# Designs tried in a protein design chat: VHH binders against UDP-N-acetylglucosamine transferase subunit ALG13 (ALG13). Part 1

No score or structure here was measured in a lab: all are predicted.

Target 1, 122 residues: UDP-N-acetylglucosamine transferase subunit ALG13 (ALG13), of Homo sapiens (Human) (q9np73r231to352)
Amino acid sequence: LFRKLTAKDASCLFRAISEQLFCSQVHHLEIRKACVSYMRENQQTFESYVEGSFEKYLERLGDPKESAGQLEIRALSLIYNRDFILYRFPGKPPTYVTDNGYEDKILLCYSSSGHYDSVYSK
Structure headers, positions and changes below count from the first letter of each chain, unless a header shows other numbers; antibody chains are not in Kabat numbers.
F, E and O stand for the ipSAE by ESMFold2-Fast, ESMFold2 and OpenDDE, each averaged over both directions (binder to target, target to binder). V2 = 0.75 x the mean of E and O + 0.25 x the DockQ between their complexes.
[cut] marks letters that were taken out.
Atom coordinates printed by the task and the answers are left out, and those that the model quotes come from them; centres of patches stay.

## First folded at step 3 (VHH; from f11 with T28K S33Y)

Design g6
Fold by ESMFold2, fold request of step 9:
Structure g6 (fold): chain B 122 residues (1-122), chain A 127 residues (1-127)
Amino acid sequence: as target 1 above (122 residues)
Amino acid sequence: QVQLVESGGGLVQPGGSLRLSCAASGFKFSYDYSYALGWFRQAPGQGLEAVAAISTSGGSTYYADSVKGRFTISRDNSKNTLYLQMNSLRAEDTAVYYCAAVEWYSGDLYPSHYDYWGQGTLVTVSS
């Protein structure tokens, strides 16, 4: 497997996902906006996982300077019909973050700095 | 922001027991959030030493040899709380005890793998 590095900024999750979906990380803002819109329109599904105000959470998530994490990955799986697999440490098995039964997968790796990169084979 | 706050430390006689708690905020200890948890300690003038770790689901636990059979790690995901039951305490168990969390991993006894740390609670075991 090969890691493709993303820019080390708060949008790294969305850049890695853009790379896997469109073979380019340039669409990260559009993916972020889609994530926020989906979660807002499906509040009942997501609000129980958020501490405090759900709308304030979404306002923060819409800011490109804000990082994204585990809840956003679960939303993006539903938006794009792909299951996520995440690698953390060399030689250790990955985490199957979602198992919604989708044939297509998004492969990511995660570092201690909250950074996500895309992973692919060949 | 993620916070971990330990409590339950104090002074205890050798052979006694204490139960430490670690309250989490800023995230939930549910299966949908992958956080393995651990207890680490630091005796005066020493480096960090692993005590115990527990996986996200609670299905796997790890213990340092020095505490096996005496300490029990557990978690209550509904209360966002990690516990350490310490029995048969010895003077060498005197330390500041820290709780820690790691994302996207099942946990282990290596402090450098952990992402988030509490401020610690002091346990003193003395006659």
Scores: ipSAE 0.232, ipTM 0.611, lowest interface PAE 3.6, mean pLDDT 85
Fold by ESMFold2, look of step 4:
Structure g6 (fold): chain B 122 residues (1-122), chain A 127 residues (1-127)
Amino acid sequence: as target 1 above (122 residues)
Amino acid sequence: QVQLVESGGGLVQPGGSLRLSCAASGFKFSYDYSYALGWFRQAPGQGLEAVAAISTSGGSTYYADSVKGRFTISRDNSKNTLYLQMNSLRAEDTAVYYCAAVEWYSGDLYPSHYDYWGQGTLVTVSS
C-alpha cells in the first residue's frame, strides 16, 4: 500500500477525500461545504450523534480551521457513494468504517496525531 | 476532546473482588464503533503492564496471561462506560489501573497503540 500525504491542517480529512475522488487535494473546501449541507438537510439522521446544538456543530464544522472526524466520514460515504476503509498501524487489519454496500472505496490512514492521509493499493 | 475517568479502586483483601469503571466523554460509544478500549496497570517501581482490551464492537477481548480467568473486561456503549471485573485478587494485582482508548483500531495489549488515557485509579490488595 502507498500513502499520499495531505497538508497537516484541520482540513486533512477533506483533502484526503478530494485526493481519492479527484486525484487532487484542491477541492477540500467544496467537500467540506457539501458535508455541512448534507448533514443540515438530513438533520434527523445525524442530530442524535451530536451533543448539544446541532446547528452550532454545523457552524463549527463549516469553519476550515475546525477538524472533522467520524461523523463526517459517515455523511461523506452517503454523499459520494463510497465506503471508507481506514488503516492505522503497519501490518494490522484496517477498520471498515462504513458498510453501505458501495462498490467503490475510499482508503485512508490515520495517525496518532489525529491526521488523515489518502491510501492507494497497487 | 476525548476524556476518560476511572473509578472503583480501593483497598481489598486477597481473594476479594472489585469492579472498575471508566467513564468516557467527548464521544458516544453507541455511534462511534471505531474506539477500542483497554485496561493497563502500573505497580510501584514497575513499568506499564497490559491487563485487558476489548474491540470496538465488543466481539473480541484480549487478556494478559496473568489475569485470564480472573478478570473480565466489558463495555456498555449506551452508558459510554468501560468495565473491569476483578475477581480472586492477589497481592501482585496491586497497581494504579488506567483505562485507555484507541481510534480506528480493533485493539490489542500494546500500550503504545492507545491514544487517550485516564488519570488512573489505585487498587491495593493487602491484608
Scores: ipSAE 0.220, ipTM 0.579, lowest interface PAE 4.3, mean pLDDT 85
Fold by ESMFold2, fold request of step 9:
Structure g6 (fold): chain B 122 residues (1-122), chain A 127 residues (1-127)
Amino acid sequence: as target 1 above (122 residues)
Amino acid sequence: QVQLVESGGGLVQPGGSLRLSCAASGFKFSYDYSYALGWFRQAPGQGLEAVAAISTSGGSTYYADSVKGRFTISRDNSKNTLYLQMNSLRAEDTAVYYCAAVEWYSGDLYPSHYDYWGQGTLVTVSS
């Protein structure tokens, strides 16, 4: 497997996804906005997983300096009809983060310090 | 940020039982499905020793040979809490017990794989 590095910032998840969807990291803001919009339109699905006000959570998530993680991955799987597979440690099996039955996958790796990068199979 | 706080340590006689708890909190506690959790311990003058680990869903558990059959790891994801039920305690179980968590991994007994650590709770097994 081959890692495509993303900028080490709070938007790294969306950059990695942009890379896999569009072969470029530049669309990370649009992907972030799509994620926020989807979660807002589907509030009942996601609301129970956040602490405090759901609208305040979404406002923070819309800020490119705010990190994103596990709930956003689940939303993005539904938005783009792709299941997520995540690699952590050499020689260990990956985590099938979502299993929504989609044929297409997004492959990520997650490193210490909470960074996401895109992964490709040869 | 994930925070882990252990509780339930104390003095127990050999052959007794004790239940440890580890409360997880932070921005991601609603997402704890993808956290594997573990208990590790450090006896005086020793390095970290694995005790038990449990997968994100709770479907897989792992135990060190020294505690198998005596300790039970479990988790309550609705309360974002990890437990260790310790039965048939022995003097060699005396240690500081640490709760640990790892993101995006099914868990194992290797401390170096864990991302987050609590500050520990002391268990003393003595007459």
Scores: ipSAE 0.223, ipTM 0.609, lowest interface PAE 3.9, mean pLDDT 84
Fold by OpenDDE, fold request of step 9:
Structure g6 (fold): chain B 122 residues (1-122), chain A 127 residues (1-127)
Amino acid sequence: as target 1 above (122 residues)
Amino acid sequence: QVQLVESGGGLVQPGGSLRLSCAASGFKFSYDYSYALGWFRQAPGQGLEAVAAISTSGGSTYYADSVKGRFTISRDNSKNTLYLQMNSLRAEDTAVYYCAAVEWYSGDLYPSHYDYWGQGTLVTVSS
């Protein structure tokens, strides 16, 4: 296993996912838009996890300057039919953060600074 | 923005009991979210030490040997609140108690693994 670094900005999650899906970080904006669109279309699934206005939340999420996290990972798992595995600390086993029964996986590492990187198994 | 706010600290006599609370905001205790929670403490002149931790699901709990059998960590998902029931308190339990959370991790008793910390609440055990 090794980690491939992503740009350290608010789009790091989407960049890391882009890397996992397409072997390139260039699709981060597309993935962000897909996430927002999917969450909007499935509001009943996600709105209970958002404090305040769901639409305002999505509006903010659409901004490339806004970071994303657990809720978006749940959405992206469903969008791309992939379960997420997160590595946190060296020598510690990863966590299956989604369990939707998907065969395909997305491997990420998460740092205490809130940064996501891509992880490759080979 | 994750925030943790401790409460319930105070002065208590040896052998007494206290219950600390930690109100969490910025994330939910729901099983759909991956946060482990823990209590840590720092006694005067000593370093930060682990007290107890609880996994995301609440299915696993961990205790320091010094508090095992006396303290109980629990969480109320409906209130988004972490608790520490402290019984049979001793003078050596005197410390500032901190609530902490770690994201994307099942939790353990290592302070360095936790991402978010409260400001702490003082517990003084004295006759």
Scores: ipSAE 0.741, ipTM 0.871, lowest interface PAE 0.6, mean pLDDT 94
Fold by OpenDDE, fold request of step 9:
Structure g6 (fold): chain B 122 residues (1-122), chain A 127 residues (1-127)
Amino acid sequence: as target 1 above (122 residues)
Amino acid sequence: QVQLVESGGGLVQPGGSLRLSCAASGFKFSYDYSYALGWFRQAPGQGLEAVAAISTSGGSTYYADSVKGRFTISRDNSKNTLYLQMNSLRAEDTAVYYCAAVEWYSGDLYPSHYDYWGQGTLVTVSS
């Protein structure tokens, strides 16, 4: 396993996912938009996890300066038919954060600063 | 934003019981969210010590040897609240008790692994 560094900004999750999907971080905005659209179309699936206005949540999520996390990972798993595996600490087993039964995987690592990087298997 | 707010601390006699609560916001206690929650404490003049931990998804629990059999960590997902039931309290249990959470991890008893911390609640065990 090795870590592919992602730009350190609020779009790091989407950048890391872009890297995993397309071997490039340049699609982060497109992925973010897809995530927002999907969540909006499937509000019943996601709204219970959001405190306050779901629409306002999505409006914020649409901003590239806003960070994303677990809810978006859940959505993106369904969008791209990939299950997410997340590494947190060196030497510790990763967490299988989604379990939708997809064969294809997205591997990420998460730092204490809230940053996501892409992980590749050797 | 994740926030943790402890409550339930106070003065109790040796042998007594107390239940601490930690109200969490910014995330849900559910299988769909990957968090571990923990209780830590700091006694006067001592360092931060792990007390107990629990995952939000798997429900696995961990306890420090010093509290095994006396303390119980639990959660109420409907209330998004973490609890620490403390029985058979001893003078050495006197400390500020902190609630903590870690994202994307099943949890352990290492404070350095936790991302979010509450402000703490004081527990004093004295006759």
Scores: ipSAE 0.744, ipTM 0.875, lowest interface PAE 0.6, mean pLDDT 94
Fold by OpenDDE, fold request of step 9:
Structure g6 (fold): chain B 122 residues (1-122), chain A 127 residues (1-127)
Amino acid sequence: as target 1 above (122 residues)
Amino acid sequence: QVQLVESGGGLVQPGGSLRLSCAASGFKFSYDYSYALGWFRQAPGQGLEAVAAISTSGGSTYYADSVKGRFTISRDNSKNTLYLQMNSLRAEDTAVYYCAAVEWYSGDLYPSHYDYWGQGTLVTVSS
């Protein structure tokens, strides 16, 4: 396994996913926008898991200064037809975060500070 | 924001029973199975010790040898609450008990692996 570091900011999840999809972190904003749009179009799927106003949640999510996590990973799995595998600790097995039956995978590592990095198997 | 709040601590005689609760907010048990939960304790003058843990799905439980057979960890998804049923309590069980959560991990009995912690609740076992 190879851990490729992402910029340490609130967009680290989208940067790491960008790296996995395009071999570059530059598409993080595009991916964030796609996530927001998809969640909005599929509100019935996600709104019950959001506390408070769903639209306000999406408004915040659209801000590159806002972090993302559980719900967005599930959305992004559906958007890009990839299942997410997350590594937390060295020597420990990863967690299969999504199980949508996709052959393609997105490998990430997550630190206790809330930071996501990209992981390559080769 | 993830928040954990313990309750149920108090004074109990040796051989007695007590049930601790941990009310969790900021994530939902029924949806966010990416969180594993655990109980830890710190006795006076000692370090943090693992007590019990329950996996993300709730399908697996782990116990410290010192409490195995006496303590039971469980979760109620409808109440978003973690429990620790403590039976046959001993003086050495006296400690501040903490609930903890770890994200994107199945859980274990290592305190350093947990991301979020409650304020703790005091359990005193004394005659």
Scores: ipSAE 0.687, ipTM 0.848, lowest interface PAE 0.6, mean pLDDT 94

## First folded at step 8 (VHH; from n3 with D32P)

Design r3
Fold by ESMFold2, fold request of step 9:
Structure r3 (fold): chain B 122 residues (1-122), chain A 127 residues (1-127)
Amino acid sequence: as target 1 above (122 residues)
Amino acid sequence: QVQLVESGGGLVQPGGSLRLSCAASGFRFSYPYSWALGWFRQAPGQGLEAVAAISTSGGSTYYADSVKGRFTISRDNSKNTLYLQMNSLRAEDTAVYYCAAVEWYSGDLYPSHYDYWGQGTLVTVSS
C-alpha cells in the first residue's frame, strides 16, 4: 500500500476523500458542504448520534477550521456510494468502517496526530 | 476536547476488591464510533505494564497473564464509561492505573498504540 499525504489542516479528511474521488485535494470545501447538506436533509438518520443541537453541530461542521471524524465518514459513504477502509498500524488489519455493500472503496490512513491521508492499494 | 478521567482507586487489604471507572468526555464510545479501550498500570520505580483491553464492540477482551481470572474489563457505552473490576487483590497490584483509548483500531496490550490517556488513579494493596 502507498500513502498520499494531505495538507495538515482541519479539512484533511475531506482532502483525502477529494484526492481519491477526483485525483486532487482541491475540492475539500465542496465535499464538506455536501456532507453538511446530506446530513441536514437526512436529519432522522443522524441526529440521535449527536449530543445537543443538531443544527449547531452542522454549523460547526460547515466551518473549514473544524475537524471532521467518524460520523462524517458514515455520511460520506452514503453520498459517494463507496465503503471506507482505514489503516492504522503497519502489519495490523485495517478497520472496515462502513459495510454498505458498495463495490468501490475509499482507503484512508489515520495517524496518532489525528491526521487522515489517502491510501492506494496495489 | 478528548478527556479520560479515572476514579475508584484507594487503599485495600490483600484479597479485597475494587472497581475502577474511567469516564470519557469529548468523544462517544457507542456506535457509530470506533474506540478500543485499555487499562495500563505503573508500579513505583517500574515501567508501564498492560493490564487489560477491550474492543469497540466489547466482543474481544485481552488480559495480561498476571491478572487473568482476577480482573474483568468491561464498558458501558451508554454511560461513556470503561470499568475494571479487580478481585483477589495482591500487593503486586499496587500501582497507578491509567485508562487509554485508541481510535480506528481493535485494541491490544501495546501501550504505544493508544492515543489518549487519563491522569491515573492510585491503587494501594496493603495490610
Scores: ipSAE 0.204, ipTM 0.592, lowest interface PAE 4.3, mean pLDDT 86
Fold by OpenDDE, fold request of step 9:
Structure r3 (fold): chain B 122 residues (1-122), chain A 127 residues (1-127)
Amino acid sequence: as target 1 above (122 residues)
Amino acid sequence: QVQLVESGGGLVQPGGSLRLSCAASGFRFSYPYSWALGWFRQAPGQGLEAVAAISTSGGSTYYADSVKGRFTISRDNSKNTLYLQMNSLRAEDTAVYYCAAVEWYSGDLYPSHYDYWGQGTLVTVSS
């Protein structure tokens, strides 16, 4: 396994996912939009997991300057039919974040600074 | 913003019991969110020591050998609060107790793996 660095900004999750899907970080905005759209279309599923206004949450999520996290990973798993595996600490086993039964996987590394990087198998 | 606030510390006699609380804000314990929560303590002149940890995903618990059978870590999702029930307290349990949290992790007893910390609450066990 090796870590491929993602640009350090609020779009790092979507950049890392873009890398995993397309071997390029360039599609981060498209992925963000897809995430927002999917969550909106499935409001009944996601709104109970959000504090406050769900619509305001989605408005925030639509801003490229805003970070995304756990809930978006849940949505993105369903959007792209991939289960997420997150590496958190060296020498520790990864966490299978989603368990939707998908054969394809997205491998990410999460740092204490709240940053996501892409992980590739050797 | 993630925030942890401990409470419940105080003076107790050996053999007594005490329950600590950690009120968490800025994140949720409940499904589908995944965190590990822990209690750590620092006695006077000593280093930071792990006490107990719990995973919010599955509820797995971990305990230091020194507190096994006496302390119980638990959480209330409805209150977003972490607890530490301390029974059969000993003088060596005297310390400042801290709650801590880490995202995307099942938890363990290593302080360096936790990113968010409370201000601590003092527990004094003395006759």
Scores: ipSAE 0.849, ipTM 0.927, lowest interface PAE 0.6, mean pLDDT 96
Fold by ESMFold2, fold request of step 9:
Structure r3 (fold): chain B 122 residues (1-122), chain A 127 residues (1-127)
Amino acid sequence: as target 1 above (122 residues)
Amino acid sequence: QVQLVESGGGLVQPGGSLRLSCAASGFRFSYPYSWALGWFRQAPGQGLEAVAAISTSGGSTYYADSVKGRFTISRDNSKNTLYLQMNSLRAEDTAVYYCAAVEWYSGDLYPSHYDYWGQGTLVTVSS
């Protein structure tokens, strides 16, 4: 497996996904907006997993300086019809984050510093 | 902010039992979140050693050889709490016990793989 580094900012998850979907990190803002919109339109699906106000959560998520994580990955799997596989440590099994039955996958790695990068296989 | 707080330590006689608890805040243990959990301990003047670990689902548990058959790790995702039931306690179990958590991993007995740590609770096994 080969890693493509993302910019070290709060949008790194969306940059990694942009790279996997479009071969470019440039679309991270659009992917973030799509994530927020999808979760808002499907509030009944996601609201119970969020502590406190769901609208306040979405307002923070929409800010490019705010980080994203585990719940957003599950939404993005549904938006883009891809299952996510996440690698942490060399030589250890990955986490199969989603199992929605999609043929295409998005491969990420996650570091102890809270950063997401793209992963490619040959 | 992710926080882990241990409780339940104290003085116990050899052969006795204790139940340690670790309350988590700032994250949820249950679906859709991926958090594996573990207990580690440190005797005075010694390094950390693994005690037990439990996967996100609770379907896999791992134990150090020194505690197998005596200690049981469990998690109650509805209460955001990790437990360690310690039976048949021995003097060598005397240590500060730490709760630890790791994101996006199934867990193991390597302390360096864990992202977050509690402050510890002292267990003393002595007559």
Scores: ipSAE 0.237, ipTM 0.616, lowest interface PAE 4.0, mean pLDDT 86
Fold by ESMFold2, look of step 8:
Order: structure tokens, then C-alpha cells, then sequence
Structure r3 (fold): chain B 122 residues (1-122), chain A 127 residues (1-127)
């Protein structure tokens, strides 16, 4: 496996996804906005996983300084029709974080510092 | 902040039982396939020893050989709580017991793989 590093900031998940989808990290704000919009339009799917106000959660998520994680990955799988596979430790099996049956995958690496990078094979 | 808080430790006679609890805050166990959990212990003057672990889904459990058949790990995702049922306790089970959690991994008995740790609860098994 080959890792492509993302900028070390709160947008690293969206940068890794942008890199995987478009071969460029530049679209991370557009991907974040798409994620927020999708979750808002599909509130019933996501709100039970959010503590407190769902709208306040989405307002926070829209801020580029706010980190994103597990729930956002599930939304992005549905938006881009790709399943997410995440690697944590050398030599250990990855985690299949979504299993929506999509042929195409997004491969990520997650470090203990809470950082996401894009991953490639062959 | 992500926190893990253990409870349920105490003094018990050999052959007795205890149930340890670990309450989690700052993250949700209910996200599918997101968090694996484990119990680790440290006896006086000893290094950290694995006790048990439970997968992100709860479908797989792992036990150290020294506790198999006596201890049962379980999780209640709706209460963000991990449990360890400890039966047939022995003097060698005396230790501080730690709850641990790891994100984005299916879990195992290697303490270096766990991201978050509690402060521990003391279990003393003595006549």
C-alpha cells in the first residue's frame, strides 16, 4: 500500500477523499459542503447518531476548522457511491467502515493523531 | 474530551465474583464497526497484562488464557458501557483493571493498539 499525505489540518478527511476522487486535494471545501447538504436533506438517516441539536451539529461541521469522522464517512459513501476501507496498523486487516455494496472503494489510513491520509494499491 | 471511567472494583474472597463497568463519554459506542474495547490489568510490581477484548460489532471476543472460562467481556452500546464479569476469582487476579478503547480497528489483546485508557479500578482477591 502507498500513502499520499494530506495537509495536517481539520479538513484532512475531506482532503484525502478529494485526492482519492479527483487526484487533487483542492476540492475539500466542496466535499465538506456536499456532506453537510446531504445530511441535512437526509436528517432521518443521521440524526439518531448525533447528541443534541442536529442543526447545531451541521453548523459545526460546515466550519473548515472542525474535524470530521465516522458519521461523515457514512454520508460520503452514499454521496459518491463508494465504500470506505480504513487501515490503522501495519500488517493488520483493514476496517470496512461502510458496506453499501459499491464496486468502487475509497482507501484511507488513520493515524493515532486523528489524521486521515489517502491510500493506494498497485 | 474522550473519557473512560472504571468502577466495580473492591475486595473479594477467592472463588467470589465481581462485575466491572467502564462508562464512556465524549464518543459513542453505537457507531457501527467504529470502536473496539478491552480490559487490561497490572498486578503489583508487574507489567500490563491483557485480560479481554471485544470487537467493534461485539461479535468477536478475545480472552487471555489465564481468564478463559472465568471472565466474560460484554458491551452495551446504548449505554456507552463496557463490562467485565469476573467469576471464580483467584489471588493472582489481584490487580488494577483498566478499560481501553481503539477507534477504526477490530480489536485484539495488544495494549499498544489502544488509543484511550481509563484510570483503573482496584480488584483485591484475598482471604
Amino acid sequence: as target 1 above (122 residues)
Amino acid sequence: QVQLVESGGGLVQPGGSLRLSCAASGFRFSYPYSWALGWFRQAPGQGLEAVAAISTSGGSTYYADSVKGRFTISRDNSKNTLYLQMNSLRAEDTAVYYCAAVEWYSGDLYPSHYDYWGQGTLVTVSS
Scores: ipSAE 0.107, ipTM 0.489, lowest interface PAE 5.6, mean pLDDT 83
Fold by OpenDDE, look of step 8:
Structure r3 (fold): chain B 122 residues (1-122), chain A 127 residues (1-127)
Amino acid sequence: as target 1 above (122 residues)
Amino acid sequence: QVQLVESGGGLVQPGGSLRLSCAASGFRFSYPYSWALGWFRQAPGQGLEAVAAISTSGGSTYYADSVKGRFTISRDNSKNTLYLQMNSLRAEDTAVYYCAAVEWYSGDLYPSHYDYWGQGTLVTVSS
């Protein structure tokens, strides 16, 4: 496995996914927008998992300075028809975060600091 | 921000029972979120020891050999609270008990794998 480092900012999840999809981190804003749009269009699927106002949640999510996490990963899995595999600790097996039955996978590494990196198989 | 607050500690006689609670905030136990939660303890003059762990996805549980059959780890998603039911308590169970959490992990009994910790609650087993 090879760990491709992403910029350490609030957009690291979307950067890592951009790397996996396009071999470049430059599409993180587009992916964030797609995520927000998809969640909005599928509010009934996601709103029960959010505390407070769903619209306020999405407004926050639309800000590139705001971090994203578990809910967005599940949304992005559905958006791009890819299941997410997440590595947490060296030497430990990864976790299949989503199980939607997609053949294509997105491999990420998650650190204790809340940072996401892209992972490539050798 | 993730916060864990333990409660329920106290003085109990050998053979007695006690239930610890850990109120979690800043994250959710319920589906679809994925966390592992654990109880750890530190006896006077001893190192940190794993007690039990539970996955919020699937409900898998792990126990230290020293507490198997006596302790039960559980969670209430509606209250976002972790519990440790301790039965048949022994003097050697005396310790400060800590609640811990880790994101995107199924859980284990290794303290180094947990990122968030409570302040602890003291359990004293004495006649």
Scores: ipSAE 0.825, ipTM 0.918, lowest interface PAE 0.6, mean pLDDT 96
Fold by OpenDDE, fold request of step 9:
Structure r3 (fold): chain B 122 residues (1-122), chain A 127 residues (1-127)
Amino acid sequence: as target 1 above (122 residues)
Amino acid sequence: QVQLVESGGGLVQPGGSLRLSCAASGFRFSYPYSWALGWFRQAPGQGLEAVAAISTSGGSTYYADSVKGRFTISRDNSKNTLYLQMNSLRAEDTAVYYCAAVEWYSGDLYPSHYDYWGQGTLVTVSS
């Protein structure tokens, strides 16, 4: 296993996912848009997980300057039919953060600073 | 902004009971969010010691040997609050008790794995 560094900005989650899906971080914006669109189309699934206005939540999420997190990972798992595996600490086993039964996986690592990087298996 | 605020500390006699609360804000305990929450304590002149931890996803709990059978960690998702029920308290349980949290982790008893901490609440066990 090795970690491929992701640009350290608010789009790091989407960049890391872009890397895993397309071997490039350049698709982070379209992935973000897809996430927002999917969550909007499936409001009945996601709105209960959000505090306050769901629409305002999505408006914020649509801003490339805004960070994304756990709820978006859940959505993206469903969008791309991939389950997420997350490495949190060196030397510790990863966690299956989604369990939708998908064969394909997305491997990420998460740092205490709130940053996501992509993980590749050798 | 993640914030943890402990309460419930105070003076209690040996053999007594006390329940600590940790009000969490800026994140949710409930499904589908994944966190580990923990209680840690620091006695006067001593280092930070793990007390108990709980996973918000699986509900798994962990306890230090020194408190097993006496302390119970639990959470109320509706209140976004973590609790520590302390029974059969002993003088050696005297400490400042801290609430802590870590994202995307099932939890353990290592303080270094927790990123968010409260200011603590003092528990004094004395006759």
Scores: ipSAE 0.849, ipTM 0.928, lowest interface PAE 0.6, mean pLDDT 96

